# Designs tried in a protein design chat: VHH binders against Hexosaminidase D (HEXD). Part 6

Target 1, 346 residues: Hexosaminidase D (HEXD), of Bos taurus (Bovine) (a6qnr0)
Amino acid sequence: MRLVHLDLKGAPPKVCYLSEIFPLFRALGANGILIEYEDMFPYEGHLRLLRAKHAYSPSEIKEILHLATLNELEVIPLVQTFGHMEFVLKHEALAHLREVARFPNTLNPHKEESLALVTAMIDQVMELHPGARWFHVGCDEVYYLGEGETSRQWLQQEPNSKAKLCLSHMEAVASHMRARYPTTTPLMWDDMLRDIPEDQLSGSRVPQLVEPVLWDYGADLDLHGKALLVEKYRKSGFSWLWAASAFKGATGVNQSLTPIEHHLRNHLQWLQVAGSVPADTLRGIILTGWQRYDHFSVLCELLPVGIPSLAVCLQALLHGDFAENVKARVENFLGISSLEEMSFRR

## First folded at step 12 (VHH; from M_6A with E108V)

Design MV_6A
Fold by ESMFold2, fold request of step 14:
Structure MV_6A (fold): chain B 346 residues (1-346), chain A 122 residues (1-122)
Amino acid sequence: as target 1 above (346 residues)
Amino acid sequence: QVQLVESGGGLVQPGGSLRLSCAASGFTFDDYAMNWVRQPPGKGLEWVSGISYSGGSTTYADSVEGRFTIIRDNDKKMVYLQMTSLKTEDTAVYYCARMKYAWGDEYVFDYEGQGTQVTVSS
């Protein structure tokens, strides 16, 4: 699979714009979308406080999903369940669920109410995504984990560690998904797993429950290091892995390249990683398009600004390179798409 | 000039064993995953097994899991397929293939050899 990441944080595109670009995504070679809702999902009932003022309505979400279906784009929803929960934990009514009382980024994994909260969020999103084959539960960049009062006390007990704490919450969320939605496989970002030794990963239940998404957005990847990480996850018991690149946002501190050059190189590097691992290892690649890195950050470039980069990156993935003939295809494609309409054949 | 040369095929009875070899030249062998694919009589290509650049990770099609073992020797630039408990359904031309990339069921190989025939028959 080649998925386009649709980051809704901070500035959701109008539905009419999506009706124009979904045909473009399919024509460029995408066959799926990863939708990251944050507070743009129309939460209801006791979760209504999570809903942004400019969130999509339920009817707008249904229309977006209908448009995706019309364009043969499989949809994977993403809901954060561990870190990046500022949009939830900023609310005073939920502040007691913070891992560290003064920081709203990380959910306290010890409270029964914490798991109940994120499972309720998952359940509401799944009502609009019946039959989803994958559901991304986030779990990236879980800052300050282990520093809360309950965590400090728990960690002083002999068998407990921060890795065990992290894995236990991941397991709890993934187990809920598997039990309630047995045909849906949880995805998780891999950054909190990268430094956990193979024997600790294999000793947990997480490898049998989830497929990790290995992300790196740099123009220069440690190719053999990434391949070694793939081998480590496979030996730990993970059956399938995903790669994640970036077509928008997430440029590094070394800005010797233009954004498109940076992103193209990132994708070509991931293709080289893919060539060092055997078939039936990578389920797909997610082309991430970050709009906002966290709830309190400023906005990155909006989706329309990133379309030329997306076209370059998708076509490079589709053809396995970015030679002159591929460049010509992209130039013709964008000229037509930018001036006339977005429905195409290749 | 990338070259992959398969050998070791032959006629074997059901339940028997056979070891296929693939000699690689003309590229940095240690940078690439290698795969075995096969073509049964009158059918299309079927992926069989793969091995990572270092040999640290292996994958197998369901039909051969537990019976076949893929091995590589990076010093000798060789890939092997050790086949055991052979069935008549394993009859095919077997190709050694260099990985370009794979996303799920979309397998893309940029080089393959001429193949070696394996026939499993009484």
Scores: ipSAE 0.793, ipTM 0.925, lowest interface PAE 0.8, mean pLDDT 90
Fold by ESMFold2, look of step 12:
Structure MV_6A (fold): chain B 346 residues (1-346), chain A 122 residues (1-122)
Amino acid sequence: as target 1 above (346 residues)
Amino acid sequence: QVQLVESGGGLVQPGGSLRLSCAASGFTFDDYAMNWVRQPPGKGLEWVSGISYSGGSTTYADSVEGRFTIIRDNDKKMVYLQMTSLKTEDTAVYYCARMKYAWGDEYVFDYEGQGTQVTVSS
């Protein structure tokens, strides 16, 4: 699979715009969409406070899903359940669920109410996504985990550790999903798992419950390091893994490369990683298109600005390289005679 | 000048064993995952097994798991497929293939050898 990540944080595209670009995504080689809602999902009932004023309506989401079906794009929804919970935990009514009282980014994993909250969020999203084969539950960048008062007390007791705390919450969320939606597989970002030793991963239930998404957006990947990480996850019991690249955002300060050059190199590097692991290891690659780092950050590139980069990256993935005939194909999609004619510089 | 040369095929009875070999040259062998694919009589190619660049991870098609073992020797630039408990369904030409990438069931190999025939017959 090749999925385009639609990051809706802060600025959801109009449905009419999506009706124009979904055919383009498919023509460029995508066969799926990862939709990251944040507060743009029409939460209701006791979760209504999570809903932004300009969130999609349920009818608009059903229309988006219909458009995805018409264009042969499988949809995977993403709901944060651990880190990146600012849109939830900023609210005074829910602030008692913070891991650290002063920081609204991370859910306190010790409270029964914490799990009830995120499972209710998952359940509402699943009501509009029946039959989803995968559901991404986030779990990335869980900053300050272990620093809350309850966590500090809990960690003083052997054999408790931050890794065990992290895995326990991941297991609780994934177990809910497997029990209630047995044909849906949870996905998780892998960054909180990377430094956990193989024996601790294999000793938990997480490898039997989830498929991790290995993300790295750099122009120069440690190719064999990524391959070794894949081997570690496989030995730990994860049956399937995903790669994640970036077609917009996340370029850093590499002044020798334009953003498109940076993203193209990121994708070519992931192709090399894919060549170092055997078949039946990687389910697919997710081309991420970050719009906002977190709820309080300023917006970065909006989706229309990222379309030239997406075209370059998808076509490179589809053809396995970026040779002259692939370059010509992208130039035709973009309506230019050469990629150098467009300004891809900062 | 990428070359992959398979050997070790032959005629064997059901329940028997064979070990296929693949000699690789003309590329940095240690950078690539390697796979075995096979073509049964009158049918298309099907993937059999793969091994990571280091040998640290292996994968197997459901039909061969538990019976076949893929191994590699990076010093000798060799890939092997140890086949045991052979069945008539395993009859095929077996090819050694260099991985380009795979996403789910989309397998892309950029080089294959000439193949070695395995025939399992009573």
Scores: ipSAE 0.794, ipTM 0.923, lowest interface PAE 0.7, mean pLDDT 90

## First folded at step 13 (VHH; from MV_6A with Y111H)

Design H0
Fold by ESMFold2, look of step 13:
Structure H0 (fold): chain B 346 residues (1-346), chain A 122 residues (1-122)
Amino acid sequence: as target 1 above (346 residues)
Amino acid sequence: QVQLVESGGGLVQPGGSLRLSCAASGFTFDDYAMNWVRQPPGKGLEWVSGISYSGGSTTYADSVEGRFTIIRDNDKKMVYLQMTSLKTEDTAVYYCARMKYAWGDEYVFDHEGQGTQVTVSS
């Protein structure tokens, strides 16, 4: 699979724009989308406070899913359940669920109310995504884990560790998903797993429950290091892995490369990693398109600005290189397709 | 120039064993994952097994799991497929293939050998 990450944070596209761009995604070689909702999902009931003023309605979500089906794009929803919970934990009514009282980014994994909260969030999203084969539960950049009052006390007892704490919460969330939605497989970002020893990963339940998404957005990947990480996860018991690149945002500080050159190089590097691992290891690659890095950040470039980069990156992945004939294909697509600014929800 | 040369095929009885070999040359062998792919009579190509560049990770098609073992020797630039408990359904031409990439069930190999025939019959 080649999935385009649709980051809705801060500026969800209008459904009419998606009706125009989904056919382009498919024509360029995508066969799925990863939708990161944050507060743009129409949470209701006791979760209504999570909903942004301009979130999609349930009928708009159903229309988006219909448009994806029409264009042969499989949909994977993403809901954060551990880190990046600022849109939830900023609310006074839920602030008691923070790992560290001063910082609203990380859910306290010790409270039963914490699991109940993210479980309810997952359940509401799944009501609108009933046929989803995968569901991404986030779990990236869990800052300050282990520094909360309850965590400090818990960590004083053996064999407790920060890694065990992390794996325990991941297991709890993934177990809920598996039990309630047996045909849906949880995905998780891999950054919190990278430094956990193989024996500790294999000793946990996580490898039987989830498929990790290995992300690196750099123009110069450590190719052998990535391949060894893949081998470590496989030996730990993970059956399937995913890669994640970036077509938009996340360019770092290299001033000698244009954004498109940076992103193209990132994708070509991931193709090299893919050539180092056998078939039936990588389920797909997610081309990430960051719109807002966290709830309090200023917006990155909007999706229409990233379309030329996306076209370059998808075509490189589809053809396995970016020679002159592939470049000509991209120029043809972009010359036919309008790049004019389209309406967005703001 | 990339070269992959398979050998070790032959006629064997059901339940028997064979070991296929693949000699690689003309490229940096230990930078690539390697795979075995087969073509049964009158059918298309079917992926059988793969092994990572270092040999640290292996994968198998469901139909051969537990019966076939893929092995590589980076010093000798060789890939092997140890086949046991052979069935008539394993009859095929077997190819050694160099990985380009694979995403799920979308397999892309950029080089293959000429193949070696395996026939499993009474």
Scores: ipSAE 0.781, ipTM 0.918, lowest interface PAE 0.8, mean pLDDT 90
Fold by ESMFold2, look of step 14:
Structure H0 (fold): chain B 346 residues (1-346), chain A 122 residues (1-122)
Amino acid sequence: as target 1 above (346 residues)
Amino acid sequence: QVQLVESGGGLVQPGGSLRLSCAASGFTFDDYAMNWVRQPPGKGLEWVSGISYSGGSTTYADSVEGRFTIIRDNDKKMVYLQMTSLKTEDTAVYYCARMKYAWGDEYVFDHEGQGTQVTVSS
């Protein structure tokens, strides 16, 4: 699979715009969409406070899903359940669920109410996504994990560790998904798993429950390091893995490369990683399009500005390279005479 | 310039064993994953097994898991397929293939050999 990540944080596109670009995504080689809602989902009931004023309505969500179906784009919803929970934990009514009382980014994994909260969020999203084959539960950048008062006490007890704490929450969320939605496979970002030793990963239930998404947005990947990480996850018991690249955002300050040049190199590097692993290892690649890194950050470039980069990256992935004939094809799709004129910086 | 040469095929009885070999030349062998792909009589190609660039990870089609073993020797630039408990259904031409990429069931190999025939019959 080649998935385009739609990050809705802070700037959800109009549905009519999506009706125009979904056919383009499919024509360029995408066959799926990862939709990251954050507070743009129309939460109801006791979760209504999570809902942004300008969130999509249920009917708009159904229309977006219909448009995706018409264009043969499989949809994977993304709901954060561990880190990046500021849109939830900023609310006074839920502040007692913070890992660290002064920081609203991370959910306290020890509280029974924490799991109840995120499972209720998943259940509401799944109600509008019946039959989803994958559901991304986030779990990236879980800042300050282990530093809360309850966590510090728990960590004093053998055999408890920060890794065990992380894995136990991931396991609890994934187990809910598997039990209630047995045909849906949870996805998780892999960054919190990378430093966990193979024997701890294999000793947990997480490898049997989830497919990890290995993300790295650099123009120069550590190719050997990525290949070794893939081998480590496979040896740990994960049956399928995903790659994740970036077509917009996540470039940092790189004075030596244009944004498109940076993103193209990122994708070509992931293709080299893909060539070093056998078939039936990578389920797909997610082309991320970060709009906002967290709830309180400033916006990255908006989706329309990223379309030339997306086209370059999708076509490079589809054809396995970016030669002159592929470059000409992208220029024709976009109606431009030279991609070199589309230089962008972070 | 890239060359992949399969050998070791033949006629075997059901339940028998056979070891296929693939000699690689003309490229940096240990930068690539390698795969075995087969074509049964009158049918399309089906993927059989793969091995990572280092040999540290292997994958198998459900139909052969537990019976076949893929091995590589990067010093000799060889890949092997050890086949045991052979069945009539394993009858096919077997190809050694160099990995370009695979996303799920979308397999893309950029080079393969001429193949070696394996026939399993009594």
Scores: ipSAE 0.777, ipTM 0.915, lowest interface PAE 0.8, mean pLDDT 90
Fold by OpenDDE, look of step 14:
Structure H0 (fold): chain B 346 residues (1-346), chain A 122 residues (1-122)
Amino acid sequence: as target 1 above (346 residues)
Amino acid sequence: QVQLVESGGGLVQPGGSLRLSCAASGFTFDDYAMNWVRQPPGKGLEWVSGISYSGGSTTYADSVEGRFTIIRDNDKKMVYLQMTSLKTEDTAVYYCARMKYAWGDEYVFDHEGQGTQVTVSS
């Protein structure tokens, strides 16, 4: 699986643009899309307040999904359920659900209402995504976890730990999904899991409930380190793992151009990681295309600007390298004479 | 030059055991996952087992799970396949294959040996 991540934060593409770009995604070698909705999902009822002013309509979502189907792109929706909750927790009515009152990033995992909130979000998204085989529940960069008043008190009691707190919420979210949507597998960013000991991971239900997504956007990956991390997760009980690379939005908070070489190296190194772990371990790779670092952040390079990078990265993955013939193919796809002319150099 | 040389094949009765060996040279052995694949008569190539670069993680096809064991010795640049409880269906040419990458059921090997014949027959 090669999935293109569409981050709808801040600069969501029009449906008409998606209709144009999806065929290109497919042609370049993608077979799926990860859609991170945030406030662009048309939440209803008590969750209507989560909508951006110009959120997609239900009909637009249906159209997007239809377009994806037409282009043989499997859609995985992403809803943040722990970290990156700004678009939710910025609202006064929901501010009481913050882990730390002053920070809207992190959901308070102790409140039943918190779980009810994110599960309601998941349910509404799933309603428009019938038959989704995977659902990404986020859970990356859960800043300030354990720093809230309730968490601090809770952590003073043995054998409580931040890891336990983190896993507890993850388990609750994933359990909800598994119970309600037994044919849908939750995906989860792995960063909060990386430092949790194997015994604690295996002692939780999380490995049986979710497939972790190992993300790293660097141009110099610790290949053996990544392989060992994969091994750790497998030993912890995770059956399948994902990788996540980046084709844009990972090299500067307000960057306007995409350093293609950086992202190419990132992807080539992930290929090496995939070549160093046993088969039937990594299910696929998500090519992340972040539009901004968080809900309140400025925009990084826009999707159209990142397309050349995406082309390079997808073709590199598809062919397993970026030899001259692959480069030529990319140039042909893009209708350019030289890829170097399109590359941003730092 | 990348070289993989298989050995240890032969004729064995059903229920018997056999140990295959693969000698690797010409590349950084411990950077790559290694695999055993097989080609039964008249059939296509079938993945059998894989082992991580370090040897710390292994995977098996369902058809051989519990019967075959893949191991590697990075110091000797060797990969082995211990086969037990062999079945007639295990009859094939067995190849040692270097992993290029794998995503899901998409396996890509960039090098394979010449193979060693394994025949399971009564």
Scores: ipSAE 0.902, ipTM 0.958, lowest interface PAE 0.4, mean pLDDT 96
Fold by ESMFold2, look of step 16:
Structure H0 (fold): chain B 346 residues (1-346), chain A 122 residues (1-122)
Amino acid sequence: as target 1 above (346 residues)
Amino acid sequence: QVQLVESGGGLVQPGGSLRLSCAASGFTFDDYAMNWVRQPPGKGLEWVSGISYSGGSTTYADSVEGRFTIIRDNDKKMVYLQMTSLKTEDTAVYYCARMKYAWGDEYVFDHEGQGTQVTVSS
C-alpha cells in the first residue's frame, strides 16, 4: 500500500476539497489514506469535551469515507492513545490521567481509567469505521514516560523497567482492539520500540498484536541501520512492518535543500531500504503530511501547498525512481512548467 | 552489468529434493535482498521466498513454508533454494530475482536470471 496521511490537526479540509483531491491521490498512485483526527472527530457522550467546535459531523465523516471508497482509497483512522494526548489531557476533568502532573503530553499507563478512556475513544471512531482493516493507535514520542510519581515507585520494583511499562500499555490497548475488532490490526509508530532489545520484544505479546510503522523523515537515512531495524523487528516476532516518509513538514533546520528536494530524497532513501528487505516484509509506506506537530504548535503549510511535493513523492514511489520521464509526467499532470520553479524552503 | 545465473534444476519424483543455486555478479550483492520466483507451466510468475541483504530475515510463500529454505552466501555472492518434499505443483521455471521493493503483495524486482526448470513427476 501507498497511503497519504491527512493530518487534520488545527485545520480540517472542507469535504468538497477532499472530493477534488481524492481522485488526484489515486491517479498519482495512492491506494489509501491515514486520517489523523485529533479533536476533529465528533466525539459524543462523556467524550464530548474532546471535540473541537469546528470538528466534522458524523455525516461529514460518512461522506469522506464514501469519497475514499469511490476513489479506491482504503482508510486507516489514527487515534493517539499514549503520547500526543494534549487535546485530551489539557482538560481539568482528565488532568489526573497525566503521566506527569505538570505536562499534558502523556497518558498515565497505570490507571484503569486511562485504558478505559482511550478504548472509549477507539470505540467511537470504530463505530464510523466498521470495515477498517487497520487502526493506528499512535504511541509515538511518549515524553516523560517513567517520570510520574506512580511510575517512579513502580520502576523501583524488580523486574520493572521503562521498556516493560511502555510495552504493557501498548499490549493493553492492542489487546482491546484485537478482542473487540478481531479483523482490525493495530498500527503503532515504532520510535518507542527502537531501543528495546530483541529478547524483551520477543518476550512481550506486542509482536503478535501490532504492525509497527518505522518512520524517518530525513533526507539522509542510515540505510543499513534501517534494514537492521527491520530484521530486529522480524526476529522479535512482528509479522508485517510499515515505512513512513514525509511529503510536507518535518524538514528540520537544514536549508540547503528545497522542501520538495528534501522530501523526494527522503522517499528515494526509503526505496533503497525497501530493496534491502525481502518481499512480504513491508505492508506499505505512509507519506506523512504534518500540519501541526502537536496541539499547542502553530500550523505549518496547509495541504494545498503540499500537493506538488506529494505528486513528486508518489510518482517516485510508483516508478521506483525520479528520472526525467517521471518528472515530466508530474509536471504535465499538475499543469506546471518545472518542479524546480515551485520549490519552497523552511 | 547485473547478472543472475540459476542452476540446479532437473527432474525429480514427488517427495524428492533439489537445491537451486543463483550466482550473482555486476553489483554490490550485499546491498540487496534476493528472492526466488517461479513460473508454473502456462501460468504467471509467483513469488516463492526472499532473504534480506544480510541473510538475517527470510520470508516464504504459504505454499512452500516448511518445505523450502532460502540461504545466501555474501562472500561467494550466491543465493540458494533448498527444496524438500517436492510436489507436482512445484513444477515451474525458477528465477532468482533482485529486490527493488515490495509493498504488501505488490512485488517489484529489477533484475532476474534466465531461470532453471524444475519438473516434479512420477
Scores: ipSAE 0.793, ipTM 0.922, lowest interface PAE 0.7, mean pLDDT 90

